# VHH binders against Gamma-interferon-responsive lysosomal thiol protein (GILT): the designs that were tried, part 3

Target 1, 207 residues: Gamma-interferon-responsive lysosomal thiol protein (GILT), of Arabidopsis thaliana (Mouse-ear cress) (q9sv73)
Amino acid sequence: GKSGKVKLNLYYESLCPGCQEFIVDDLGKIFDYDLYTITDLKLFPFGNAELSDNLTVTCQHGEEECKLNALEACALRTWPDQKSQYSFIRCVESDTKGWESCVKNSGREKAINDCYNGDLSRKLILGYATKTKNLKPPHEYVPWVTLNGKPLDDSVQSTDDLVAQICNAYKGKTTLPKVCNSSASMSKSPERKWKLQVSYANKATNY
Key: E = the ipSAE of ESMFold2; O = the ipSAE of OpenDDE; V2 = 0.75 times the mean of E and O plus 0.25 times the DockQ between their complexes.

## First folded at step 1 (VHH)

Design c5 (framework vhh_5c3l_4; at its last look DockQ between E and O 0.37; V2 from the best seeds 0.00; counts 0 for: pae E 8.2 > 2)
Fold by ESMFold2, look of step 3:
Structure c5 (fold): chain B 207 residues (1-207), chain A 120 residues (1-120)
Amino acid sequence: as target 1 above (207 residues)
Amino acid sequence: QVQLQESGGGLVQPGGSLRLSCAASGFTFSSYWMSWVRQAPGKGLEVVSDISEGGSSTTYADSVKGRFTISRDNAKNTLYLQMNSLKPEDTAVYYCAKYEDYGSWEFDYRGPGTQVTVSS
């Protein structure tokens, strides 16, 4: 809350290829670079799903996406710390057909299964639905990333751009991680620009 | 107006049992997830257990699993917590709490609490 950490929010859905690539390839740099010491990472599994008047959830990539979103919501409930949350979600997003081994190898199999197979996962997803639907401005696609409540602008085209934005936004008193200095990034060349395959929120035309 | 009233607390020896009750009024009890939360001296609020609208789904804090059982009787508008194998660490004020409607999953009401003291 009032720690001065940069708020980094990812709004996503589990079977969007762009979300999978971002989670697996890019988001892990928060932890590789020790950026978690200045970052408050929050993940919001819901994405472009729809919530009917009866509170029925319909997911953009079918029922399996709804199930995996719920599984990942349960992981966010099960672990209080963002490193453990990310580790599990990265496991699932690396191979979604292999999600069961991620649960079995997590050390929290019973807690995750109780949540996933019971009513708690639905409660969690409805909460993420509300948070996603209340975005201002509304998201246009996923993965949708906000930094201190603001969507990323078009100048952020790589993981290194995102890292730089986090470093520059931090206004707290904790010593900055090494990556926030130019010399700490010498091994980043060549720089990869993002080629994420996003999933668009407006499905009426799909253009 | 929403009213939640806990009862059943008291002084008990380690290894003993207590059953807490919470009488609810002023809202449609059967439409809401309910919770028992506790606050030990000098500590923050800890969610002990949740129960779904119909009672078919429950969650427990790791510290109480296998010892505590949450239940509800929607016909009587009453929430229960059966506490077995009590430990000194369970000493706290126990609150009955109502979640808001779906959304943020924040509590909007809680009762005044009932004291549970586990001591020789």
Scores: ipSAE 0.013, ipTM 0.269, lowest interface PAE 8.2, mean pLDDT 84
Fold by OpenDDE, look of step 2:
Structure c5 (fold): chain B 207 residues (1-207), chain A 120 residues (1-120)
Amino acid sequence: as target 1 above (207 residues)
Amino acid sequence: QVQLQESGGGLVQPGGSLRLSCAASGFTFSSYWMSWVRQAPGKGLEVVSDISEGGSSTTYADSVKGRFTISRDNAKNTLYLQMNSLKPEDTAVYYCAKYEDYGSWEFDYRGPGTQVTVSS
């Protein structure tokens, strides 16, 4: 099972440049470094969207964001494993205008489309809305990352920093990935620090 | 408390049919989406089919679409899965699962499961 794994949650929205960069360039390291063996990765596509009292969702980047969030919500429900989930999300977020090809090549086109075109996508989005809104503390921007329920420290400024935090947070009994045992990797200055273009929760974006 | 109990599983030959049932209690059955999920040997939990509160909306995994039919009887608090044209790859433990409400999206409730084995 997933017992003992580090809980890594990403709260994001589509069409968010910082979110796209994080998903495409950084989050993939969870799989590249075999950190998925000690990490329970969950993705929450809702971000800074607003949920009205009548359950209407308004997305920060407009209706297209809402559509993509819903599509991704369907995909996340369709695949049982985090690797397949991430692969699809990465596909979409790498080229949001080309999302149709991601669905077509997914091997689960029917399920995703049925979810998206039906009532299930709305159900899922409302769930993600609730999870995002109930964060403690509230998210200030996206992408918003939590590790074991706590937002990342400001000291985490690179993928390497994130890797180190995941490694340090793991208290399970399974073997640590090699990357966690490499003192050189853990202490090495990152080649690239995050320069994420975050979308703030309290600001409207131009689109 | 939420209780779900699956039944109807068994051993069938390829091309055969089974009808699964799930008895639900401890919650307002008609107010929740329900699902069938399955776990094959060595694989993770896979969503097979979903159905809305009133049954007007259904979804299926690509692998079962056209062969499986999800339905529900809210008066009987029962969920069904008609499985036709069964294949060996359908072999799994099948679980009845309850969606959480909008305010609780952390986990699914499910029963102990029923074994479905498709083999010659």
Scores: ipSAE 0.707, ipTM 0.875, lowest interface PAE 0.6, mean pLDDT 91
Fold by ESMFold2-Fast, scan of step 1:
Structure c5 (fold): chain B 207 residues (1-207), chain A 120 residues (1-120)
Amino acid sequence: as target 1 above (207 residues)
Amino acid sequence: QVQLQESGGGLVQPGGSLRLSCAASGFTFSSYWMSWVRQAPGKGLEVVSDISEGGSSTTYADSVKGRFTISRDNAKNTLYLQMNSLKPEDTAVYYCAKYEDYGSWEFDYRGPGTQVTVSS
């Protein structure tokens, strides 16, 4: 459920390497460890894109990033539940060139395509632009993560750090996932530090 | 003015069934995702089920999968929750909730709720 949980907001852009790593690996562990039971995940696919005075969107990694951001926005509109949203977004971010297979296998191909090819995708992206640009403090790079509205501190570099921060932020009455009661929560994969692949705001890329 | 009004709650024995209804007015019902949310005594809020604008997509909390069915009748501006195989753990106030436009899936309105009690 959504209310009373730790609000985990991810501000990202689809072709940022650090965003891809964070989504596929770090968020994956949240679902693997059943942390989703105490976490309200919200995804904001806009990142470091820029909005002109005439409302033209320019994406940091070029036109393909704008297209995938819009596709992911449509997918997020298609499913209100975080598990379905995350499953689709993880699929796309695991192989951005193979995104068509993710849409085909989603069970929501028509809804996603109708959104993407219609006016709705633009309205969704402008909404995410507003939410991203109104961040206080402003984001400095992506992936930009907030817990209950507060940016993650500089010590959060790994999945285990993120897990600990979510467990510590939870103030509700639901039974904590077992991982929160154990300092022996261990990633089975080598520790990955997504912050080494971040995309900084106000920096151009030649993609 | 947006209004949501739940009905159909009551006392039922374990293993029984109830059908909840939510009458919606003051907005274009067929254009919004709708949700059933519950709060058990001494517990936090839980989203139990969601349904898309046209009813083609539904989701369920793991605690209710296979037992509850969400549906909607856009011609009647009504949302339904069919609850089967009810357990004492399903005892809660059940709320009808409307998702906002173009956001990150936030509720912008919730009804006053209807009490469901599962007990002998």
Scores: ipSAE 0.052, ipTM 0.466, lowest interface PAE 5.8, mean pLDDT 84
ESMFold2, look of step 2: ipSAE 0.011; ipTM 0.340
ESMFold2 (binder alone), look of step 2: mean pLDDT 85; pTM 0.869
ESMFold2 (binder alone), look of step 3: mean pLDDT 85; pTM 0.861
OpenDDE, look of step 3: ipSAE 0.624; ipTM 0.842

Design c6 (framework vhh_5c3l_4)
Fold by ESMFold2-Fast, scan of step 1:
Structure c6 (fold): chain B 207 residues (1-207), chain A 120 residues (1-120)
Amino acid sequence: as target 1 above (207 residues)
Amino acid sequence: QVQLQESGGGLVQPGGSLRLSCAASGFTFSSYAMSWVRQAPGKGLEVVSDIGYSGDTTTYADSVKGRFTISRDNAKNTLYLQMNSLKPEDTAVYYCAASEWLDYEDYDYRGPGTQVTVSS
């Protein structure tokens, strides 16, 4: 059956500052409250990476980004539930140099390491490559967010705007989360504007 | 095994400061909202402060607002409570607690507690 939940897809790359801000700060507001009950979160760790004709992956921020993208792909395979998936990804994205402690504290260290060190991680990344490259319209920068398959309107500038869009897009029959019916508090920090830190698809980066 | 272990309690004079820490293990710390709750002798539990998964959403009891600050370090699986301008009324055992959501009233896990005594 159909849940009626809002499909929130995030296309990102692990070392993009805007992606880190969006994941840690903006998505965190959804998981602080029961807004998750009407939201199906899907994460796609590939971003602006490119595939050669021989299927070699080149990441925009270099090989360390490819490494972390693969680690996060393995985590997404390890947990079927969005809360556990998001929790791990947020841990890594909060401190990308401290990623090993996220794995140690995950309760899934063996499964993640087996995936990462084996052939599975490459297959997962190639899957994310296919899904990212098949976006219609093509993404212009990352983080690239779609709601029910449509890119976010350029007017979405804050977490409160994103919350409002999710609330308005919900077509299910259950009662809306409390945040949909209250005057949502705005983020007080200008640093929350992840759009100021995006990585553009057509620009080279320094490694 | 799930473990929450508080530290940093002790004896302090009125007007003094203490910093409590809570080390978490055996569960996905960053998936849980965290709280500091306290129990004074002969009283029920009082929720002192709550913090959400992102660390941005915090709440405080009116009794401690402006004096206490809650924070968390998800990379270190650690919760903190900075307590300033302490009063005799703050004397209690302080527990760290974990719950699935900020707007849920029950706690899934709680530590053994650390004693804070504010006395001259």
Scores: ipSAE 0.000, ipTM 0.201, lowest interface PAE 13.6, mean pLDDT 83

Design c7 (framework vhh_5c3l_4)
Fold by ESMFold2-Fast, scan of step 1:
Structure c7 (fold): chain B 207 residues (1-207), chain A 121 residues (1-121)
Amino acid sequence: as target 1 above (207 residues)
Amino acid sequence: QVQLQESGGGLVQPGGSLRLSCAASGFTFSDYDMSWVRQAPGKGLEVVSDISGSGGSTTYADSVKGRFTISRDNAKNTLYLQMNSLKPEDTAVYYCARWTYEDESGYFQHRGPGTQVTVSS
């Protein structure tokens, strides 16, 4: 049949600090700890950008964000598998000023550059724009996360909360990863709340 | 006001060729990706080809790849579809569409009235 994997959609923009933290730390825990085996990850690099009537894209953090969003859209087109996609996106989001090193070390430099410097990147970004703007309910900030098509509850603010929600949403036939059944071993670590660094929609970003 | 007007459809024998044209007005043509979409009798819409605003990128449905060629002349605000080696299953109404916000169902915001292509002996 159909896969019972949890559909995890992330709507984001490349220069939002909360998006960077979510991608590097929250998604990092999913991929480093084999939770990706029960998760179907989709990434939508558009975020709070706006479209004019003639489809000119204006990004919340300026032109550099538009360029990095396009780069990441090209990476998602280049790799069909989520692990390769995530590896590249994590590299860029870990150090956005060092993105050229991520491209050089990707093993797909020509394909990414051809997409990034050509017309294909615009078509990809407009596709992500459509998917992001058609969210029901509309997103109010980024990172905006949906599990199986439903936005995360406002109470879900930490990596451990996200892990628990993914584990609970899984309806497949395979055994759950061990992390879904493990006791908290590092209770002395303060709860890390990515939601405190979100970028709100329809609001100018303060630099 | 966005206006799209197709021409060049008609009756052709299997193995023959036709060239469709779409005259665009009411917008800056070179700023928009354009598509050719078709609807065969009793079937839904099928996107057969896309072209970027500059003409630098094109895509084709597997059903037409190698037989159809999309092109544009931005100085004339005109989109073209060269159709070679036509088959009976290519019989459809062909629409010129401005690609803006295509949803998962293949809906297009702006589409012309269509031109009929019939492939029959």
Scores: ipSAE 0.005, ipTM 0.146, lowest interface PAE 11.4, mean pLDDT 81

Design c8 (framework vhh_5c3l_4)
Fold by ESMFold2-Fast, scan of step 1:
Parts: C-alpha cells; structure tokens; sequence
Structure c8 (fold): chain B 207 residues (1-207), chain A 125 residues (1-125)
C-alpha cells in the first residue's frame, strides 16, 4: 500500500553551495523534528550536469562534483531507509573535502566502494540524469525541491517554508508531528540563505 | 524481462524456522541491492531486511533483528532469508524486491520497481 506521506524530492549537485546549505540546514529539520514520520525523502544527485551525445557527463563544478555525485548515488543505493541515506549525505555535504571520513565511519565502506569503482555508479548517475532532465516544469536552478511532484512555493514569507509546506501538504491518516501545531512551525522563518547560493541551469560549466 | 520468484514459504509452528529463496532473472542481479519486504493481513508493507549488491552490508528491521539473516549468491542469482525463532507476528506474504531509481517519476514509501508474486508464511499452532 501507499503511505499517504508527503513526497519530498531534492534535485541537487554535490558542490553547489546552496545545495550544501539546504541539505545540512533545511533537510536537517525533517529529522531533527519528527517530520520524517510524514515525509518520504528522495535525493537526485545530478543537478545541472550535462550529457553529451556520447553520454559523457560534464558537471557544473568540475570533475570532483561528478565524483561526489557518484559517491552519493552509491550511498543512496546502499541504504534502503531515508534516515541512513540522509545521515551519510549530510556528512559529505557538511564538509566535502572530508568525504573519506564519512565513508570510513558509515559502516558501509565496502558496499559504497564496490559501487563507486564498478559499472553501477555510472548507471545510477544516468538514471538520475533522466529523472532530472524529465522534470515538468524543468528545473531552473539547484537545489530544486518538489512536494508531491510540484515545485516548492517560494512566495511563503512568514513561516518556516519547508516545515510549514510539508505539514500543510500532508493528507494522510496518522497523527501530525507536534512541530506542525507548535510555535516552532508557526514562527517567522529566516530568509532562506541557500537561495542566495543557488546554481542556475543556464550558466556555463566550470570545465 | 525482469522476474523475481520467491519460494520456501509455508505453515510453521511458533519457534520454528524457514528459509526463503528468491530466484532473479532478466537483469544484472549482482549490480542491485535487494530487499525482503512483507505484508501482514490488512497491513501495509514492512521492509524486513536489505542487502547490498556485493553482500557486504545488511540491515534488519528491529522486529526481526537477531532472528533473521539475509544473504545472496550472485553466481546463482538467488537471494535468501533465513528465518529463525518464528513468531505469530511474522505471519505475512514475503516479497523479494529490487529498486531501480531510473523508473520513478515520483515514489511512495515501500514501493519497489520489481517485486515477485510473494510467498506466504504462516506461523500458527
């Protein structure tokens, strides 16, 4: 059966500063509060990368971004549960130069390395490319967030945009997390800092 | 054509053991993480256990940890679930599952791209 949970998709690229800030701070609220009980999180590490006619991937922030995107794709395949997936991705995105420590402390080092060094990582990235390029409407920048298939409403100014929109989108039958009815969810949201550091799809690659 | 076929289910008394098998074909089995998921009568899907493509990493639901063991034989394209110390609460249809992220436009928790038809496990006196 279907969970009735809010489907939260994040389309991103690993070296985009706005993506890093969104993942660490905004997505962190889902797991810091009990919002994960009503949220199905899915992450798509491809962002503004481009495919040539020969299916060569060129990442907006260079080869290191392609490598970290592939590492994160392998991590997402390694864990079936969103808490473990998010925990690893948050670790990497909190300090991309320290990614090796995240892998070593993951408890999944062999599985991640087997994926990363094999053919599977490329297949995963091409899958994420397909999903990202098929967005309707097309993404204009990253991080690009959809709730139940629709881009986030950037017009909300007086609430915590992500927390409030998830709480408002939930139509399932389980009891709402307390944060949805607390002063925390109703407080004025600070300006979304990640919006100042987005990577636009119409910018040239750094290659 | 992707196919997953479970076997090994049946009726067993509380405290007994069963071993489930899942035969996979039509895809590169060794490149996919695999899962066992179950559905009790009138309930939703529960993820029981997951295993990486290499077999080097496994996870278990708290309800089965210490009693169930997931394993795979990539040379035989087969996934296994060894179930020990079975309880009435383990009664469910058990499905072998594989997830292909490239097939989703959006997703729902507990849905998988490929699942077998399931095998019934009944734990009763």
Amino acid sequence: as target 1 above (207 residues)
Amino acid sequence: QVQLQESGGGLVQPGGSLRLSCAASGFTFSSYAMSWVRQAPGKGLEVVSDISWSGGSTTYADSVKGRFTISRDNAKNTLYLQMNSLKPEDTAVYYCAAEDYSLYDSWTSGEYDYRGPGTQVTVSS
Scores: ipSAE 0.000, ipTM 0.157, lowest interface PAE 11.9, mean pLDDT 80

Design c9 (framework vhh_5c3l_4)
Fold by ESMFold2-Fast, scan of step 1:
Structure c9 (fold): chain B 207 residues (1-207), chain A 122 residues (1-122)
Amino acid sequence: as target 1 above (207 residues)
Amino acid sequence: QVQLQESGGGLVQPGGSLRLSCAASGFTFSSYGMSWVRQAPGKGLEVVSDISSSGSYITYADSVKGRFTISRDNAKNTLYLQMNSLKPEDTAVYYCAKDTSWEELYELFDYRGPGTQVTVSS
């Protein structure tokens, strides 16, 4: 961005277990370590879904995923700030069956419901479809993470590796978060590997 | 080398139950998401259920929600699928599949087992 903040984009789908784990546990550490002060986080809820020529969306985990992707798209529209956006998405992804409680406790229930039940949700999803399909190189799995427009290096295997990449990419004027000075000794958590989504909706039919 | 070995399939009557197991070796099981995938006669592959590396995040195909339960035991390197209220439509070969990570292939089902047959009929 213009502020020199690191652009961290996450391309995901709401019912992907690897996406849920990445959002709840790995992205949670970005906020816990104050890295959000130097990071511009953007979330794209579409993932491995397919868009037909007649603009029908087919989601990898079926219609429930399409519905939950739409709900999350509406939430992202509702809040302009990344902290509020992430807080809501984390709530939903922590318990996808309990999403209604997240909406009820959001303080934005009417705005989210109006978006979700109206024409806006479809327009938002079509926008995310376009952004996801225009990735260069194309995404190969979800969660798909780009840093300043480039896919993460295959060597990034843990949250600590991601933290180091963000710290090294920052070009802004603000003081670096303390974690950037001690990233190697910061975490005692075991390494987590981000998983490949096991199937695309269209590929499941072709086998 | 990666090895996945399914077991627990068999012939069962409608309404019956089966528990499938997948023994994993040759990789750090606790670091990877796992899936159960099936192929019915004359049909394509269907992802039945996914589970994250920690076991905390799970999905199910709409066709099996409320009837099937996926679980894993990372200490035993084993994946499970508890199948209840089985229907003739559940007849398929069931495969255990390893999800890839950053350091491996970016391909679907690059590591899957040979499968176990589940037949639901009278």
Scores: ipSAE 0.000, ipTM 0.259, lowest interface PAE 14.6, mean pLDDT 80

Design d1 (framework vhh_8dlx_2)
Fold by ESMFold2-Fast, scan of step 1:
Structure d1 (fold): chain B 207 residues (1-207), chain A 119 residues (1-119)
Amino acid sequence: as target 1 above (207 residues)
Amino acid sequence: EVQLVESGGGVVQPGRSLRLSCAASGFTFSSYAMHWVRQAPGKGLEWIGNIYYSGSTFYNPSLKSLVTISRDDSTNTLYLQMNSLRAEDTAIYYCARDYEWGSDYFDYWGKGTLVTVSS
């Protein structure tokens, strides 16, 4: 049987400020509200990188972004559980200069390092390149989010909007997270629009 | 080191059900999406479906009502349940490890198990 879970795909690059904010704050809210119980989170660490005819990867924010994208790809391969995957990615994205501490404290240091230093990391990144480049419609910036294969609607302008979209898209019978049971009359407080620092596919960004 | 071994194939009558198993070893099974693929005599490979490490399943729309894919991470085993078998389901069935979830790239395959549907 199909789980009915909402397929949430995030296409991103590790040194994009908007990607960092989305991962740490917006996805953090999803996990804080246990929305992960109705969500299949898939992370694609490639973003606006370019692939040459010789299959050389050039990252928008330089070589350090390529290194962190590869590290995160290896981490995603290492853990079976999306919560563990997200926990590691959040650690790195919360402080990209402190990534070594995230690896040391992960409990998977050897597996991550073996992947990163071997051929596997390149194969993983080329796979993410293929998936990102095959997006239809093509992504225009990162973070780029799809729900059940569809880009986020223009009406999704806040974390609460994203939460509502996930709750509404759920087709399974598993217990809904508490936040999904909120009524329209529960609160009249205005919600602030997103102010993410997105990275556009057509803009060069050097350190 | 990485091994995938399919089992459960054999001769079955039309309309019956059959469950195939795939025993995985040499890698962290719970971290990988897994696929079922089949090849009928004289035909190309046909993708049946996959199961992500999260447990989410996706099926070939032509087969969706006839099959169920499941996994048991505690025993490193992948399953394919097939119902209402027809003569056209006669094929060698392979389990394959997804190099990257949802991708077209399979890095390891089993040797396959033959299913023959005949009266």
Scores: ipSAE 0.000, ipTM 0.127, lowest interface PAE 15.0, mean pLDDT 81

Design d10 (framework vhh_8dlx_2)
Fold by ESMFold2-Fast, scan of step 1:
Structure d10 (fold): chain B 207 residues (1-207), chain A 122 residues (1-122)
Amino acid sequence: as target 1 above (207 residues)
Amino acid sequence: EVQLVESGGGVVQPGRSLRLSCAASGFTFSSYWMHWVRQAPGKGLEWIGNIYYSGSTFYNPSLKSLVTISRDDSTNTLYLQMNSLRAEDTAIYYCARTYFEYGDSTEYFDYWGKGTLVTVSS
């Protein structure tokens, strides 16, 4: 079976405001418009964190970000399907201080807690660290998005939303969501809110 | 102690099918992602595919039409079904445990079996 789906990778960190807006608003459109039928979504919760020589992780927004990144890594391992993964991540990113309610309402509380409180969460984060640090070209800020392995085009990012970019990248034979054929909805986009709140890799740590 | 023991290898004719098994012990098998990897004589390791604890599979694209990976958590057993075998499928087949997605690196494998030899010849 040939998928033909657009491979959408998001490299992010849980307490970056731009990442939160992107996950809740921009990624939400993928699932709201059934665009997920032509999209393979992968989430990488590490972002601009730093890894020392002794494998100590230091997160840009402090230890609370490290804890939420680990929680989200455990959630991603817990569900094999992107809809369930996104549903949980959206819950947490919509209200990071209310994350415990997201876990309790997930239906996978024991699996998530066992992963989070055990040695597995650290191993998962080190894997995401490797994936994020090996990006070619290196990410410059988060949220950092790649389509089919390539960073989003800067000129397209200035005029089109994420929906338009995914529709244009699709090469498969599955019926396109109706939004892909709506030029009025896709030809021009207001300036995206997340662009105002990105976290740059070379910026000082924010707490 | 963690142990992985492969079995089911042997001599098989081209075009035939073969099923390999991997018996796991010493850990909660149902909680781990499992992989199949092979090594042809004089060659490097080639990743075949993996299976999540949920049963979802991801395969090496060059092999996905030829193999099926499955698991039986009640017996702690991992399976590799191979169809339409060719001479180039001659290799030692290993099962391996991981905690993270494999992709392009065996660095995330923490335990391996000792392998079972498959020889495809007429």
Scores: ipSAE 0.006, ipTM 0.210, lowest interface PAE 9.8, mean pLDDT 81

Design d11 (framework vhh_8dlx_2)
Fold by ESMFold2-Fast, scan of step 1:
Structure d11 (fold): chain B 207 residues (1-207), chain A 121 residues (1-121)
Amino acid sequence: as target 1 above (207 residues)
Amino acid sequence: EVQLVESGGGVVQPGRSLRLSCAASGFTFSSYAMHWVRQAPGKGLEWIGNIYYSGSTFYNPSLKSLVTISRDDSTNTLYLQMNSLRAEDTAIYYCAKLRYHSSGWTYFDYWGKGTLVTVSS
């Protein structure tokens, strides 16, 4: 039947440190708290990449990011269920240099490699390019999160805020996860938007 | 209620070492990357480094040989070890959970009141 599940879309790129932290830490809570029972999670690995007139993809963090985006697109094609999709993506994003271990341990090594090394991966990435570039309003940064088609302000993407937003948006009849019944978990500490230079040089220079 | 409580600050002589601690409560500490940030008198915020939930660390390149970040998930405690302290290291040191976006903006999700380190004779 109809679930009334919250549609949570994440537009991201594989080597962005903020995307890695969001995927591994914040999205992990959807599965850790059983919020996946009320959430329809979709992942779009393209982010700030650019598409030229001749359909050449240029990724913000270079060729290695394009390759990992394609790998993750293939993984999303390989598994129809969000739990398997997220588990693989979390594995890669928690250790992007060790991505081959994630593939070997996936149980779907041949399917992922066939997609990754073939024409399918390019077609999937062009699809994600279209979905990302057709965002209204256009994305301004990554990670870019939409909830039921509307962007979440970057100031409310923290784990506690994300959990609260999902719980509050749910319109279905399924029993809410226990985390939704806790009013004490709401953080109302003022957030500061600050341009702080965070060094991820070791991730940016190993292309 | 989320709390981060920094401790270990004080007066220290130049060239000495100091270890700061941060006690976390009210959230699943072991699941988050944690950061150290400092602010010298009359200056802006300066990022020191972070430690992922996996234990991997990344440091401000200007500070990487002078600091070590570690964590003890069994006690929900974050540590900053500082060596070869200089007068310019005088600052309030904050423990924080941050969010980074490709826009270049970083947001403080959780942060403490800070602990003052004064490097003087």
Scores: ipSAE 0.055, ipTM 0.470, lowest interface PAE 5.4, mean pLDDT 83

Design d12 (framework vhh_8dlx_2)
Fold by ESMFold2-Fast, scan of step 1:
Structure d12 (fold): chain B 207 residues (1-207), chain A 121 residues (1-121)
Amino acid sequence: as target 1 above (207 residues)
Amino acid sequence: EVQLVESGGGVVQPGRSLRLSCAASGFTFSRYAMHWVRQAPGKGLEWIGNIYHSGSTFYNPSLKSLVTISRDDSTNTLYLQMNSLRAEDTAIYYCARQKYLTSGYSPFDYWGKGTLVTVSS
């Protein structure tokens, strides 16, 4: 790992509407602007899924979510760099029914398919299950975001709020991205309240 | 179209009770599990509890002695009864519909605009 960068961890599940919006729009601003230069992004595709004592995974949005979570876990294994990882995940999350086109156009079809159709995908998902269930404090909904291991402040409701928190959390020695400068001439995007579209970790038992 | 409209909020004194309502329209209310969620000023969303189509209720353990959720399927109305109100119960209260009929871990697909409850003397 790289020291000095802001560790931005996203715990999510592939068919959660709030997760899709956060990934496509909010994280998109990090990569569409130079904020990625100070950000170490890690993605954890498990979310509110449940792991039984016999290691059966049950996804909140059903079996198709489990399949897409596994596909995305394989993509994260395939690329070592966050830009390539994010590009693929954004493609899938922009149109989950068109995921095969994302794989075909990735340039890593064999590696992704070998992982997805083999036993590796299950091992990766169990790893993400462990990391998600070990969150302290436990996540209450997804998308669940931590900056340097701490959950996002309750005041973070929009992309601009997220950008400000990342800029403020950076303690490295490189020059801050232009977007962090109050004099930067960046076009403002409409505010989005992704927290209104979250998927809760339902505290009720299945009926 | 699907609509959820909360009502019954307002200013109440500590220790008093208050009942909130959520009027549902545009869908077959009796088939869906319904949830109450709140957000205190400057805080995150807090799940209060839910009620399934069967009438079974589940509550946030930290709130279970203070709240009761009920429904009237004949009037498409969801209720939240709150007792022994504290300053910490000051929040905007939302009702939300569970997207999947049979899943206890379903996401929410529709929310109301919320109703403000202020607990002050």
Scores: ipSAE 0.000, ipTM 0.091, lowest interface PAE 17.3, mean pLDDT 81

